# Designs tried in a protein design chat: VH-VL binders against Rho GTPase-activating protein gacT (gacT). Part 20

Target 1, 189 residues: Rho GTPase-activating protein gacT (gacT), of Dictyostelium discoideum (Social amoeba) (q54nl0r163to351)
Amino acid sequence: VPLTQVPCRAGSNVPIIIEKLIDHIERTSLNSEGLFRIPGVDLTINQYIKLFDNGEDVDVSPIEPYTAAGLLKRFFRDLPVFVPQSINKRVVSLFIDEEGKKKPVDMEILSNLRVLVHQLPTVHFEVMQELTNLLGKLMSRSDQNKMTISNIAICLVPTLNCVPAIVTYSIQMHDFFYNEVFPQHHLYY
Short names: E, the ipSAE of ESMFold2; O, the ipSAE of OpenDDE; V2, 0.75 times the mean of E and O plus 0.25 times the DockQ between their complexes.

## First folded at step 5 (VH-VL)

Design sb2 (from sa18 with heavy chain V50F S100G; framework fv_masavibart; at its last look DockQ between E and O 0.06; V2 from the best seeds 0.00; counts 0 for: pae O 6.3 > 2, placed apart)
Fold by OpenDDE, look of step 5:
Structure sb2 (fold): chain C 189 residues (1-189), chain A 121 residues (1-121), chain B 110 residues (1-110)
Amino acid sequence: as target 1 above (189 residues)
Amino acid sequence: QVQLVESGGGVVQPGRSLRLSCAASGFTFSSYAMYWVRQAPGKGLEWVAFISWDGSDKYYADSVKGRFTISRDNSKNTLYLQMNSLRTEDTAVYYCARVGDYEIGWYFDLWGQGTLVTVSS
Amino acid sequence: QSALTQPASVSGSPGQSITISCTGTSSDVGSYNLVSWYQQHPGKAPKLMIYDVSNRPSGVSNRFSGSKSGNTASLTISGLQSEDEADYYCSSYTSDYIYVFGGGTKLTVL
């Protein structure tokens, strides 16, 4: 789907269709076992992609849970890049010591990770914020849907092509990452 | 010397296929995202396809989506563009372009000299 | 996708300063400092002249400078020389996660 043909809401750089899908999934699909893991209906996904490609005002309300999740993943897959590799590389360097060993994760590392997340392009940052907020809600219902943080990471990290820490800590520490005033966020305006 | 060299261009009939190659040298090819950009005769620049450093992400212009496939072999330092179902409007010089540091944005800091593709009946 | 808007042509005499405009929208040029400029001589590949609105790559003459105001980016060439005669293209990142080109401007040195 060419996102260039999808309008954004006033005051947001997030494509409307992404917000629609996130809202739809949040309202209808959070209790679905294996959401984002179990594939949806490819034919239906392709049909909706065509509608979006044609610039149509698409109603997402009839989409069943797994297909809706699949469609959302397809949007990210079709992006040229979501997390720049420069950010990925810098994130990796936060977790590795001079001997090549993984450091114990502490608040200093997480604070630095937060800084790097806020160095994402503005649109990417906003999308990450909304996506990880959704995934946090999904995770909170893992007793029903079986989507633990590990299962979510397995499904989404390849789709976003990023260091797992970016996604997992964004989900688990969402308030820390996104609900505090952070000056670096404004550097991209 | 840091350079990109395109090859594979030529004259083909509509509906036929053609495969372009771009050989990279003088830099770590696997560290860079790559683009194909084309330019019709007397016209402006148009991006065609994108591929990430490891090939995991691909993106196509609407005009070529479903017909063109971008790929890369990092072991051979080569970028490819498979063009199927060619149309007359696909006639252009095709450039491979290296994406510079795209930490917060994109620019093309290295270009090949291009290879001409002519689609004519 | 809509291309960025450039004048079709501009001209100047040797030694003069000329400016090429690149007008986008609040969704691209207006939202990001991610504008680049390319020079293309006839029969040659494009060459990066400016990136991130105003940065010059190594080897690019300091006669080339870039700026941005609102939804319009500008390339200024000072001390115009005959070798500056070429086509110039602007480009910008967009809120749609893509990179778009301008239509190009032909610069003639009189």
Scores: ipSAE 0.027, ipTM 0.542, lowest interface PAE 6.3, mean pLDDT 89
Fold by ESMFold2, look of step 5:
Structure sb2 (fold): chain C 189 residues (1-189), chain A 121 residues (1-121), chain B 110 residues (1-110)
Amino acid sequence: as target 1 above (189 residues)
Amino acid sequence: QVQLVESGGGVVQPGRSLRLSCAASGFTFSSYAMYWVRQAPGKGLEWVAFISWDGSDKYYADSVKGRFTISRDNSKNTLYLQMNSLRTEDTAVYYCARVGDYEIGWYFDLWGQGTLVTVSS
Amino acid sequence: QSALTQPASVSGSPGQSITISCTGTSSDVGSYNLVSWYQQHPGKAPKLMIYDVSNRPSGVSNRFSGSKSGNTASLTISGLQSEDEADYYCSSYTSDYIYVFGGGTKLTVL
């Protein structure tokens, strides 16, 4: 099931399942130790996925924190493509010099990374924006929940099947990537 | 030259302890997560322990949990494995390996030469 | 009880193509595009040959290629050469956030 085929509310590019889960997690779960690292209940995750797949108006409020996070991860795991491979490869090229060595990160690299993030298809871009906004809030409470940027990266980025820099810098520099206007931004219309 | 060099292996009796070291050079050690991976004589590769780039997260294989401790000192560019309560089945060549850049991807792109640990009566 | 299943051995003649399989589960190879392949010559450390299913690092011959279908990843070596005789290991990211290895495959060049 391609991300562009997942149901959205009218006027929104964020799938209903994602909106509901992110809102639920933000409201109830940001202080949970090991959120996204500690697994939820797989059978419960499977039954909720079936309800959403059937087009039902699903109430997520009863879902406990680890199962809600697990359901969100399972959603991304089940996607055939979240970040197109062409974008992943271009991101890698930003960080590697002509000799194949990793470059020191500077604002030129980060600005070019931002351009590539904005080249995601509209639904994918807005889902990434909302996901990394949530993860930024989670990271800001890492003294309580123990989810540092490192832990978030090892527990979640592989599920997204993308180059880690796309997610980790979106989390750490969310305003730079999503809220600031820049010259190469292609506004969707 | 970019390299990892293990040391501290040797022959010990069951129940004793050893500490392995892995010296990194030629790259920014603090930017990489690290693994210890072992290989018993004539056998395949088996992961042992993982540590994140800043040391904030550590994982262990079930076979060593509670007996081995991974640590790092980024100011000395050194990775460690403290091995307590050694058993004969811990006999192996122990490699340190860096995980590819957390910015680019996760794969073992650099390995040390290995250090032999022999646990025998 | 290897996490990932590989054939114990494979053989081929110089110039042939051979394929080594690596079968996991939906909790590793089936769910993630984080499969890598390592070559190990006797007495040497492993060397990365393929990462992220199909990508070659700089300096690895284009005779080496990787692919995945379902829960099974494959390493293909075309134009076999005597230097390719080695042990080959796959690895994959797993749902418990760690990388595991296959049992290894001994490639013999006849």
Scores: ipSAE 0.476, ipTM 0.780, lowest interface PAE 2.7, mean pLDDT 88
ESMFold2 (binder alone), look of step 5: mean pLDDT 90; pTM 0.908

Design ub1 (from ua25 with heavy chain Y106W, light chain Q49E; framework fv_utomilumab; at its last look DockQ between E and O 0.54; V2 from the best seeds 0.00; counts 0 for: pae E 9.8 > 2)
Fold by ESMFold2, look of step 5:
Structure ub1 (fold): chain C 189 residues (1-189), chain A 123 residues (1-123), chain B 108 residues (1-108)
Amino acid sequence: as target 1 above (189 residues)
Amino acid sequence: EVQLVQSGAEVKKPGESLRISCKGSGYSFTSYWISWVRQMPGKGLEWMGRIYPGDSDTDYSPSFQGQVTISADKSISTAYLQWSSLKASDTAMYYCATYEDFGSGWLYYFDYWGQGTLVTVSS
Amino acid sequence: SYELTQPPSVSVSPGQTASITCSGDKLGDYYAHWYQQKPGQSPVLVIYEDSKRPSGIPERFSGSNSGNTATLTISGTQAMDEADYYCQAWDESTYGVVFGGGTKLTVL
C-alpha cells in the first residue's frame, strides 16, 4: 500500500501505526542496547501487522523494545516506496562530480540536500521528520544503547531503501533540515 | 577483493529437493543484500529475490514468491537458494549478485556476480 | 507488472556507434543500469546510475536516461563488444528489480 493511503488521524499526515510506535519507542526503549539492530519476536510482529491491516485500534503498550523497533522496520520494509527514486537520483548527483568522484561536503551541498528533502510528498516528509527525530534521540544516548550514527545507518538505510545521506544528515542536523526557517520559494530549486 | 563463489552444477530429477549456495568474501557479508538471478537456457536475466543476511530480511519477486526459499548462514558467509520440489522448468543458470558500496542500504544494481550454478532438471 | 523493453538485436559495423534502447513507463524517474554478458560468462556491469562507468570499462561506453527511454551507447564499436546487453531498473511501486529482455549486439 502506498504511504499516502495508510490510515492517519484526522488532521494528521503521519500514519497511526507510525505515531503509536514512535511514541511507544521514545517512552520505553531509547536505552535498549542495539535497538533496531537486535531482532524482535517475529511471531509477535506478524500478529500486530495483521491487527493493523484489519483496521483495528491496536494497543502497542505491551510490546517489548526490540519487537516494537522490528515492527517499525517491518512497516517501512513492506512499503512499496518511502523515498521516490527521482529524489534519490537528485541526491546522489549532489555528492558526485562529472567524473564520478565524491565531492567534499560543504554547506552548499547540504543546503541543496535540504531542498530535496523538502520536495518529498507531504506524508513522506512528515514521516521522515518524525522518524529521524526519534533516531536522533537514540543517537544521543549511544554511550548506553550503542547506536551510533554508523550503526543506525547500517540498520535503517537498507530498510528505508534510500541514499544514506538523506537519513544520516537528517539525523545529525535535524534542526537544520526540519526546524530552521527555510524560504518556501527554494523548495523548487 | 570481493568474491561470490557458488556451488557446483547440479543434475536432478523432477520432484527432488535442492539447495545451492553462494559464499561471499572480501566484504562485510551481513551488511549488504544478496540477490538471486535466474537465466533460462537462451533467455534473459530474471531477478528472483534478495536477502539481507544481517537480519534475514527477505524480498521475493512476485513471479518467484512461494516457488523458492532464499536464506543465509551468516556464520559461514553463505546465502542459499532452495527448492522443495524441482520442475523441469527450473533448468537454468542461477547467479548470486551483490552491491559493495558501504552505507548504501539499497540494492539497485549488481557490482559483483557469482560464477553461476547450472541446474539441470530432467527425467 | 513494470516491464523494460529492449530490441532483440542490434547490428553495427566496426568503428561505428551502437545504440541500445531500454523503454519503460517513466523510466527516467528510475536509475537505469546496464550489463554486458558474453557467451558462457557472468554478466558484467558496464553502466550504472544512468551514465556512470565502473572502473575498467572503456570510455566508449556511455549511457543516458530520460522520459521513457534509457540508452546505452557504444562509440567506436569493436569486435570484442559483441555480446548480450541487459538494462535494469528498480520498480519502487512493487519493491523489485526488473531486467529488460536483452539485446544481442552483433559487430560485423
Scores: ipSAE 0.006, ipTM 0.547, lowest interface PAE 9.8, mean pLDDT 85
Fold by OpenDDE, look of step 5:
Structure ub1 (fold): chain C 189 residues (1-189), chain A 123 residues (1-123), chain B 108 residues (1-108)
Amino acid sequence: as target 1 above (189 residues)
Amino acid sequence: EVQLVQSGAEVKKPGESLRISCKGSGYSFTSYWISWVRQMPGKGLEWMGRIYPGDSDTDYSPSFQGQVTISADKSISTAYLQWSSLKASDTAMYYCATYEDFGSGWLYYFDYWGQGTLVTVSS
Amino acid sequence: SYELTQPPSVSVSPGQTASITCSGDKLGDYYAHWYQQKPGQSPVLVIYEDSKRPSGIPERFSGSNSGNTATLTISGTQAMDEADYYCQAWDESTYGVVFGGGTKLTVL
């Protein structure tokens, strides 16, 4: 089911399943070593997916950390599109020069990346914001859970089907991307 | 080296059931989607559906939804395509295909193909 | 469903440049991939992500994608390049991929 068709709570554009899982993971699972790397219980994941698909009021509180993370990954993996390829292609172009060589990353490139992230569909943008906020919290506890930015990227980039820069900089520079004033004159063409 | 090895050619009659297989090796079998592609005689490639062997989640093309069943046994790195009741129109070459992109792994194309399984259904 | 349109056939003389087009609504916003298939063989990826060439594919193969059309270009076409060519892209509506109808390239 496309992201825009997944049920949301009143006053929110983020799907209920994502809100519930992110909240649960944040409360219970941030210290779990290898979160998003260690697979959960497939049978349990399938059971919960069915419950959510049926529109049931699902209690996620009993889900253990790795299964909760697995369920969240499964949700994104099953999306037809999370980041449009048009955005992915444009993001790639930010990081290469006219000769196709990699450019040193500077604030101009990151500012342009921010513009592209804000061009995501509304629901996708809000989901990205909430997801990367969670992943930032996870990363901040990497001393315990071993989920460095690299490890997170390895796990989530394939799952989200997006250019790594979109995820990694959204995590590492979350305030810049989502909480600072967005200048209207900084548009990417 | 990544390899997809498919089962041998099949000759069947209408109404019979059939399951063909695709065994993967040389990569993490449970980490990448495997697709099935149909090619009727003298015709083009048609995507049928895919399976994620890690949890056996499946997606079908609308044209093939309910017409076939895709499954996998990750313990032996094998994916399956099966019919409960074959039709003459099912006569075709069937390919399994996957991709290996350990760098980005976010694009879906097919850089590895099985050798194909010819299925002939005739009275 | 999303559809990709290819010319059914293209003919070229040896040494000339062959161009095979693949058209779809806003296809340039997505990545196009190309496959070569010779009789009795499995398809082989020749171009991915619009213009990238897999290892082992000759440099005479190139690709582009803009607007609503992706193009596979074969410069200095050789007899061995005679084959069917298929474009492929992602279909958001079906959770899957779509292939073009295929183009038979004949080297005269």
Scores: ipSAE 0.016, ipTM 0.561, lowest interface PAE 8.8, mean pLDDT 89
ESMFold2 (binder alone), look of step 5: mean pLDDT 90; pTM 0.937

Design ub2 (from ua34 with light chain Y31W; framework fv_utomilumab; at its last look DockQ between E and O 0.04; V2 from the best seeds 0.00; counts 0 for: pae E 8.4 > 2, placed apart)
Fold by ESMFold2, look of step 5:
Structure ub2 (fold): chain C 189 residues (1-189), chain A 123 residues (1-123), chain B 108 residues (1-108)
Amino acid sequence: as target 1 above (189 residues)
Amino acid sequence: EVQLVQSGAEVKKPGESLRISCKGSGYSFTSYWISWVRQMPGKGLEWMGKIYPGDSDTNYSPSFQGQVTISADKSISTAYLQWSSLKASDTAMYYCATYEDFGSGYLYYFDYWGQGTLVTVSS
Amino acid sequence: SYELTQPPSVSVSPGQTASITCSGDKLGDYWAHWYQQKPGQSPVLVIYEDSKRPSGIPERFSGSNSGNTATLTISGTQAMDEADYYCQAWDESTYGVVFGGGTKLTVL
């Protein structure tokens, strides 16, 4: 099912399954060592997927941390597309000069990356914002949970099927990407 | 369309050097990783390593590190696989492969394959 | 090192459903991709990202990935489906890929 067709609450562009899982993980799981890296219980993940697919009002509160993280990863894996490949290709181009050499990252590149992130479709943008906000909180507790930015990227970037920079800079510079207004351009399209 | 065209079959003796090539066309050569894959006679596929032609960043499978050199010449859209001293055990089919959608170093599956270069090392 | 295990062979009758498995530690956290290789030919991608078909691949090819096991399924198997099949996943230790050992599909 396309992300735009997954059920949302009235007035929200974030799917109910994502809201519930992110809220649950944030409340119960941010100190769990290896969250998103250590696998959950596949049978339980499959059972919950069936409940969500049937349109049930699913109670996620009993789900243990690694299984909740695994369920969230499975949701993204099952999407036909999360980050459009046209966006991925344009992001790669920001980091390459006309001779094909990777450019040193500066604020000009990061500002252009921010523009491209804001060109995601509305539902995709808001899901990315909520996901990377959660992952930023996870990273901030890496002394406890051992989930550094590198470990998060290894575990999540393959699942999201996107250029790593979209995710890693969104996590590390979340306010810059999602909470600051663009002085050069106030319209998103 | 995207095409990967490899150099022709090679017959060599142990101890000789060899460089085989893979020329890409129909896409931005410097924006995609190119991998080399070995297939020994009657055996399965083995990933050898990859190069990002835009900056020559390379990664090797542990089994092949120090055994071969992967390089690229972006001015002619060509990647290379090279041996300084061939062994009889290097006899195999060698493929280059890439994918259409992006040049990320983390996520890829191989949409496009070269036709293969047979390398025979004997005597 | 990360290894993907496939059965060496699978045999089916024409019109039956063939299933080829691929198992690996943590495979459920990664995408599985599948390639078909006929004698004397380069590999051809038949399933990517667990369950998606590239343009031109028949609907009888499907895939899944659960419980660290990926499965390629061919329904209504035809004689032209005889080939070697390889699974492939990302290998975090090399920032590259690993292939399964391959499965020879025979259609009697």
Scores: ipSAE 0.013, ipTM 0.478, lowest interface PAE 8.4, mean pLDDT 84
Fold by OpenDDE, look of step 5:
Structure ub2 (fold): chain C 189 residues (1-189), chain A 123 residues (1-123), chain B 108 residues (1-108)
Amino acid sequence: as target 1 above (189 residues)
Amino acid sequence: EVQLVQSGAEVKKPGESLRISCKGSGYSFTSYWISWVRQMPGKGLEWMGKIYPGDSDTNYSPSFQGQVTISADKSISTAYLQWSSLKASDTAMYYCATYEDFGSGYLYYFDYWGQGTLVTVSS
Amino acid sequence: SYELTQPPSVSVSPGQTASITCSGDKLGDYWAHWYQQKPGQSPVLVIYEDSKRPSGIPERFSGSNSGNTATLTISGTQAMDEADYYCQAWDESTYGVVFGGGTKLTVL
């Protein structure tokens, strides 16, 4: 099911399942070693997917950390598209020069990346914002949970099927991407 | 080295059941989708479906939904394609395919293929 | 279902440039990938993400993708390049991938 067709709460564009799981993981699971790396219980994940698909009011509070993370990953992995491929292509182009070589990352590149992230469909943008906020909190506790930015990228980039830069910089520079004033004159053509 | 090794050729009659296999090695078997691709004699490639061995999540092409079953046993890094009742029209080469991208993670192209399993169904 | 259209066949003389097209609705907005298949062999990835070349693939192979058409180009075509070529892209409607119909490249 496309992301835009997943049920949302009144006043929010973020699907209910994502809000519930992010909230649950944030409250209960941030100190869990290898979160998003260690697989949860497949049977339980499948059961909850069915409940959500049926539009049931699901209580996620009983779900243990790894299963909750696995359920969240499953949701994204099953999406037909999260980051449009057109955006992925344009992002890749930011990081290569005219000869196709990797460019040193500077604030100009990151500013352009921010513009592209803000070109995501509204629901996708808001979901990315919440997801990367969660992952930032997870990363901040890497001493405990071992989820460094590299480990997070290994786990989530394949799941989201996007260019790594979109996820990693959204996590590491979350305020820059989502909380600072976006200049109206910044456009990417 | 990433390798996909498929089971041997099969000769069957209509109505018989069949399961062919694809064993992966040299990579994290549970971390990447494995796809099955059909190629009828003298015809093009057809995506049948895919499975994520980590949790056995499976997705089928509409053309093959209900016609075949894709499964996996991650304990032995093996994916399966099976028919409950073969038809003559099932005669084809069947490939399993996957990808290995540890950098970008953006994909759904196939840089690793099995050698193929020829299935012949005739009375 | 998303569909990719290829010419059934393309012929080229040795040393000349061969171009194989793959057309789909706004295909330029998606990644196109290309496979080479010789008789009795498994497909081999020759171009991925529109224009990237895997290790071991000759430099004479190149790719582009814009508008509604992806193109595989083989410069200085050799006899060994005679094969079937398939384009492939992601299909959002099926959560899967789709292959083009394939193009038989004949080197005269």
Scores: ipSAE 0.018, ipTM 0.613, lowest interface PAE 6.5, mean pLDDT 89
ESMFold2 (binder alone), look of step 5: mean pLDDT 90; pTM 0.937

## First folded at step 6 (VH-VL)

Design nb1 (from n02 with heavy chain Y54N, light chain L94Y; framework fv_modakafusp; at its last look DockQ between E and O 0.51; V2 from the best seeds 0.00; counts 0 for: pae E 6.5 > 2)
Fold by OpenDDE, look of step 6:
Structure nb1 (fold): chain C 189 residues (1-189), chain A 121 residues (1-121), chain B 107 residues (1-107)
Amino acid sequence: as target 1 above (189 residues)
Amino acid sequence: EVQLVQSGAEVKKPGATVKISCKVSGYTFTSYYMNWVQQAPGKGLEWMGWIDPNSGDTDVAEKFQGRVTITADTSTDTAYMELSSLRSEDTAVYYCARVSDYEIGWYFDLWGQGTTVTVSS
Amino acid sequence: DIQMTQSPSSLSASVGDRVTITCKASQSISSYVDWYQQKPGKAPKLLIYAASSLQSGVPSRFSGSGSGTDFTFTISSLQPEDIATYYCQQYYDYPYTFGGGTKVEIK
């Protein structure tokens, strides 16, 4: 099911399942070592997916940390598209030169990346914002949970099927990407 | 020059432990994950695990869990792979390989020269 | 675990020939596939990453394509120095897994 067809609460563009899981993980699981890396219980994940698919009012409170994280990952994996390939391709082009060699990252590249992230469909953009906010909180506790930016990227980027930079910089520069006024003078063509 | 230099060949008996080193030069050791890959004679490649030299965090493939320990020494820019309870099936070439990027993709763009481990009675 | 089924296991072709190697994943892995070249007695060398991106310094005769479950590696014009074993690898999920390899020889 496309992301835009997943049920949302009034006043929110973020699917209910995402809001519930993010809230649950934030409250209960941020200190869990290897969160999103260590797999949860597949049977439980499958059961909850079915409940959500059936439109049931699901209580996620009893889900243990790794299963909750696994369920969130499964949700994204099941999406037909989260980040359009057109965006992914354009993002890659920001970081490589004409010879295919990676360029040094600067604020111009990051500003252009910001533009591309804001070109995501509204629901996708807001979901990315919420997810990367959660992941930022997770990263902030890396001393305990061992989830550094690299580890988070390795675990989540394939799930989201996007260029790593979209996720990693959304996490590391979350305010820049989502909370600051978008400058009109910086456009990507 | 950017390179990974591994320790020399090892000959061990069954039940013994081997520890292979992978020394980094030419780049910031802590900026990239280091992976270990096994290749039995005439066979394909098998991923063993990785380490984040910055945090010390590791992940090991299920096949090697309990027998493999991956470590990193940031003072010497060296990664280690220790394999215990050696078996004849552990006879192989072992490679360290760097994950080069988390901005545009994952790939092993830098490899050590390999370390041959022979396990025989 | 994600299985990568690579074919053929070996092939022999003439200089200048087009060579095609395929890799099939046991599940959809998007474009998270790399291709490596390994010459005898040497470590693997990255040629293609993200299914179709050419690694810097790699000749343009090498290419990759595919998404989802089916991936293709191509040498447009086989050269003598291309004698090697080639491997696909997925990095979609742990554990990372490789294809069985394809040994390429010159007739």
Scores: ipSAE 0.282, ipTM 0.757, lowest interface PAE 1.9, mean pLDDT 91
Fold by ESMFold2, look of step 6:
Structure nb1 (fold): chain C 189 residues (1-189), chain A 121 residues (1-121), chain B 107 residues (1-107)
Amino acid sequence: as target 1 above (189 residues)
Amino acid sequence: EVQLVQSGAEVKKPGATVKISCKVSGYTFTSYYMNWVQQAPGKGLEWMGWIDPNSGDTDVAEKFQGRVTITADTSTDTAYMELSSLRSEDTAVYYCARVSDYEIGWYFDLWGQGTTVTVSS
Amino acid sequence: DIQMTQSPSSLSASVGDRVTITCKASQSISSYVDWYQQKPGKAPKLLIYAASSLQSGVPSRFSGSGSGTDFTFTISSLQPEDIATYYCQQYYDYPYTFGGGTKVEIK
């Protein structure tokens, strides 16, 4: 199912499943060692996926940390598209010159990356914003949960099927990407 | 020239330790994860672990837990893999391999030439 | 861990032949498969990523296809320099695992 077709609450652009899982994980699971790396219970994940697919008002509060994280990962893996390939391609061109060499990262590149992130469709943008906010909180507790940016990238970027920079910079510089006003904000959506 | 140059072949006795180096040239060492891969004679490739040279973050595959230490020295642009308590089944070629820039991709686009380790009594 | 089952384990073909190698994943992995070539005495080399995308500088006779659990690697016209062992690798979920390899030889 396309992300734009997943049910949202009235007045929200964030799918109910994502909203519930992120809230649950944020309240209960941020200190769990290896969150998103250690697998959850696959049978339970399958059961909850069916409940959400049927449009039920699902109570996620009983779900243990690794299964809740696994369910969130499964949601993204089952999407046909989370980040459009056209945006992935343009992001790559920010970091790679015409000869295929990596450019040094500077604020011009990061500002251009921010513009491209803001070109995501509204639902995709708000989902990325909420997800990377959660992952930033996870990273900030890495002394306890062992989920540094490197671990998060290895475990989650393939799940999101996007250029890593879109996610890793959104996590590490969340305010810059999502809370700071810049001249091109509102021009591309 | 962009390359990963590994240390030379080693012959070791059971119970010894080997430390293999992987020296980077031609690209920014701290921009890419480094991985280690084992290939036993006549066998396929097996992932051993990774390091992010920028942060020092690392992980080791469960099969190698407790025997493998992966490190990086950013002053010499060199990654290391140390395998302890060697046994005859550790006889293999060991490769370092770069993951494509963690900012833009996730595949092994550059490999070292390999280091043959022979464990014999 | 996700198992990648590669077949055949070896094959022999003539120059100019079409060669096909398959990998089957133990679960659905979308298109998160890479293909590597390892020539005798050499390190592996990336040929295909994301199941079907050619790495820069790789000849167009190499191709990949598939999604889900079944993946195919094809050499449209085998050349003498293509003698190698070919490996698939999944990067769908950590830890990332390789197939057992397919040794390709010329008759």
Scores: ipSAE 0.049, ipTM 0.611, lowest interface PAE 6.5, mean pLDDT 86
ESMFold2 (binder alone), look of step 6: mean pLDDT 91; pTM 0.916

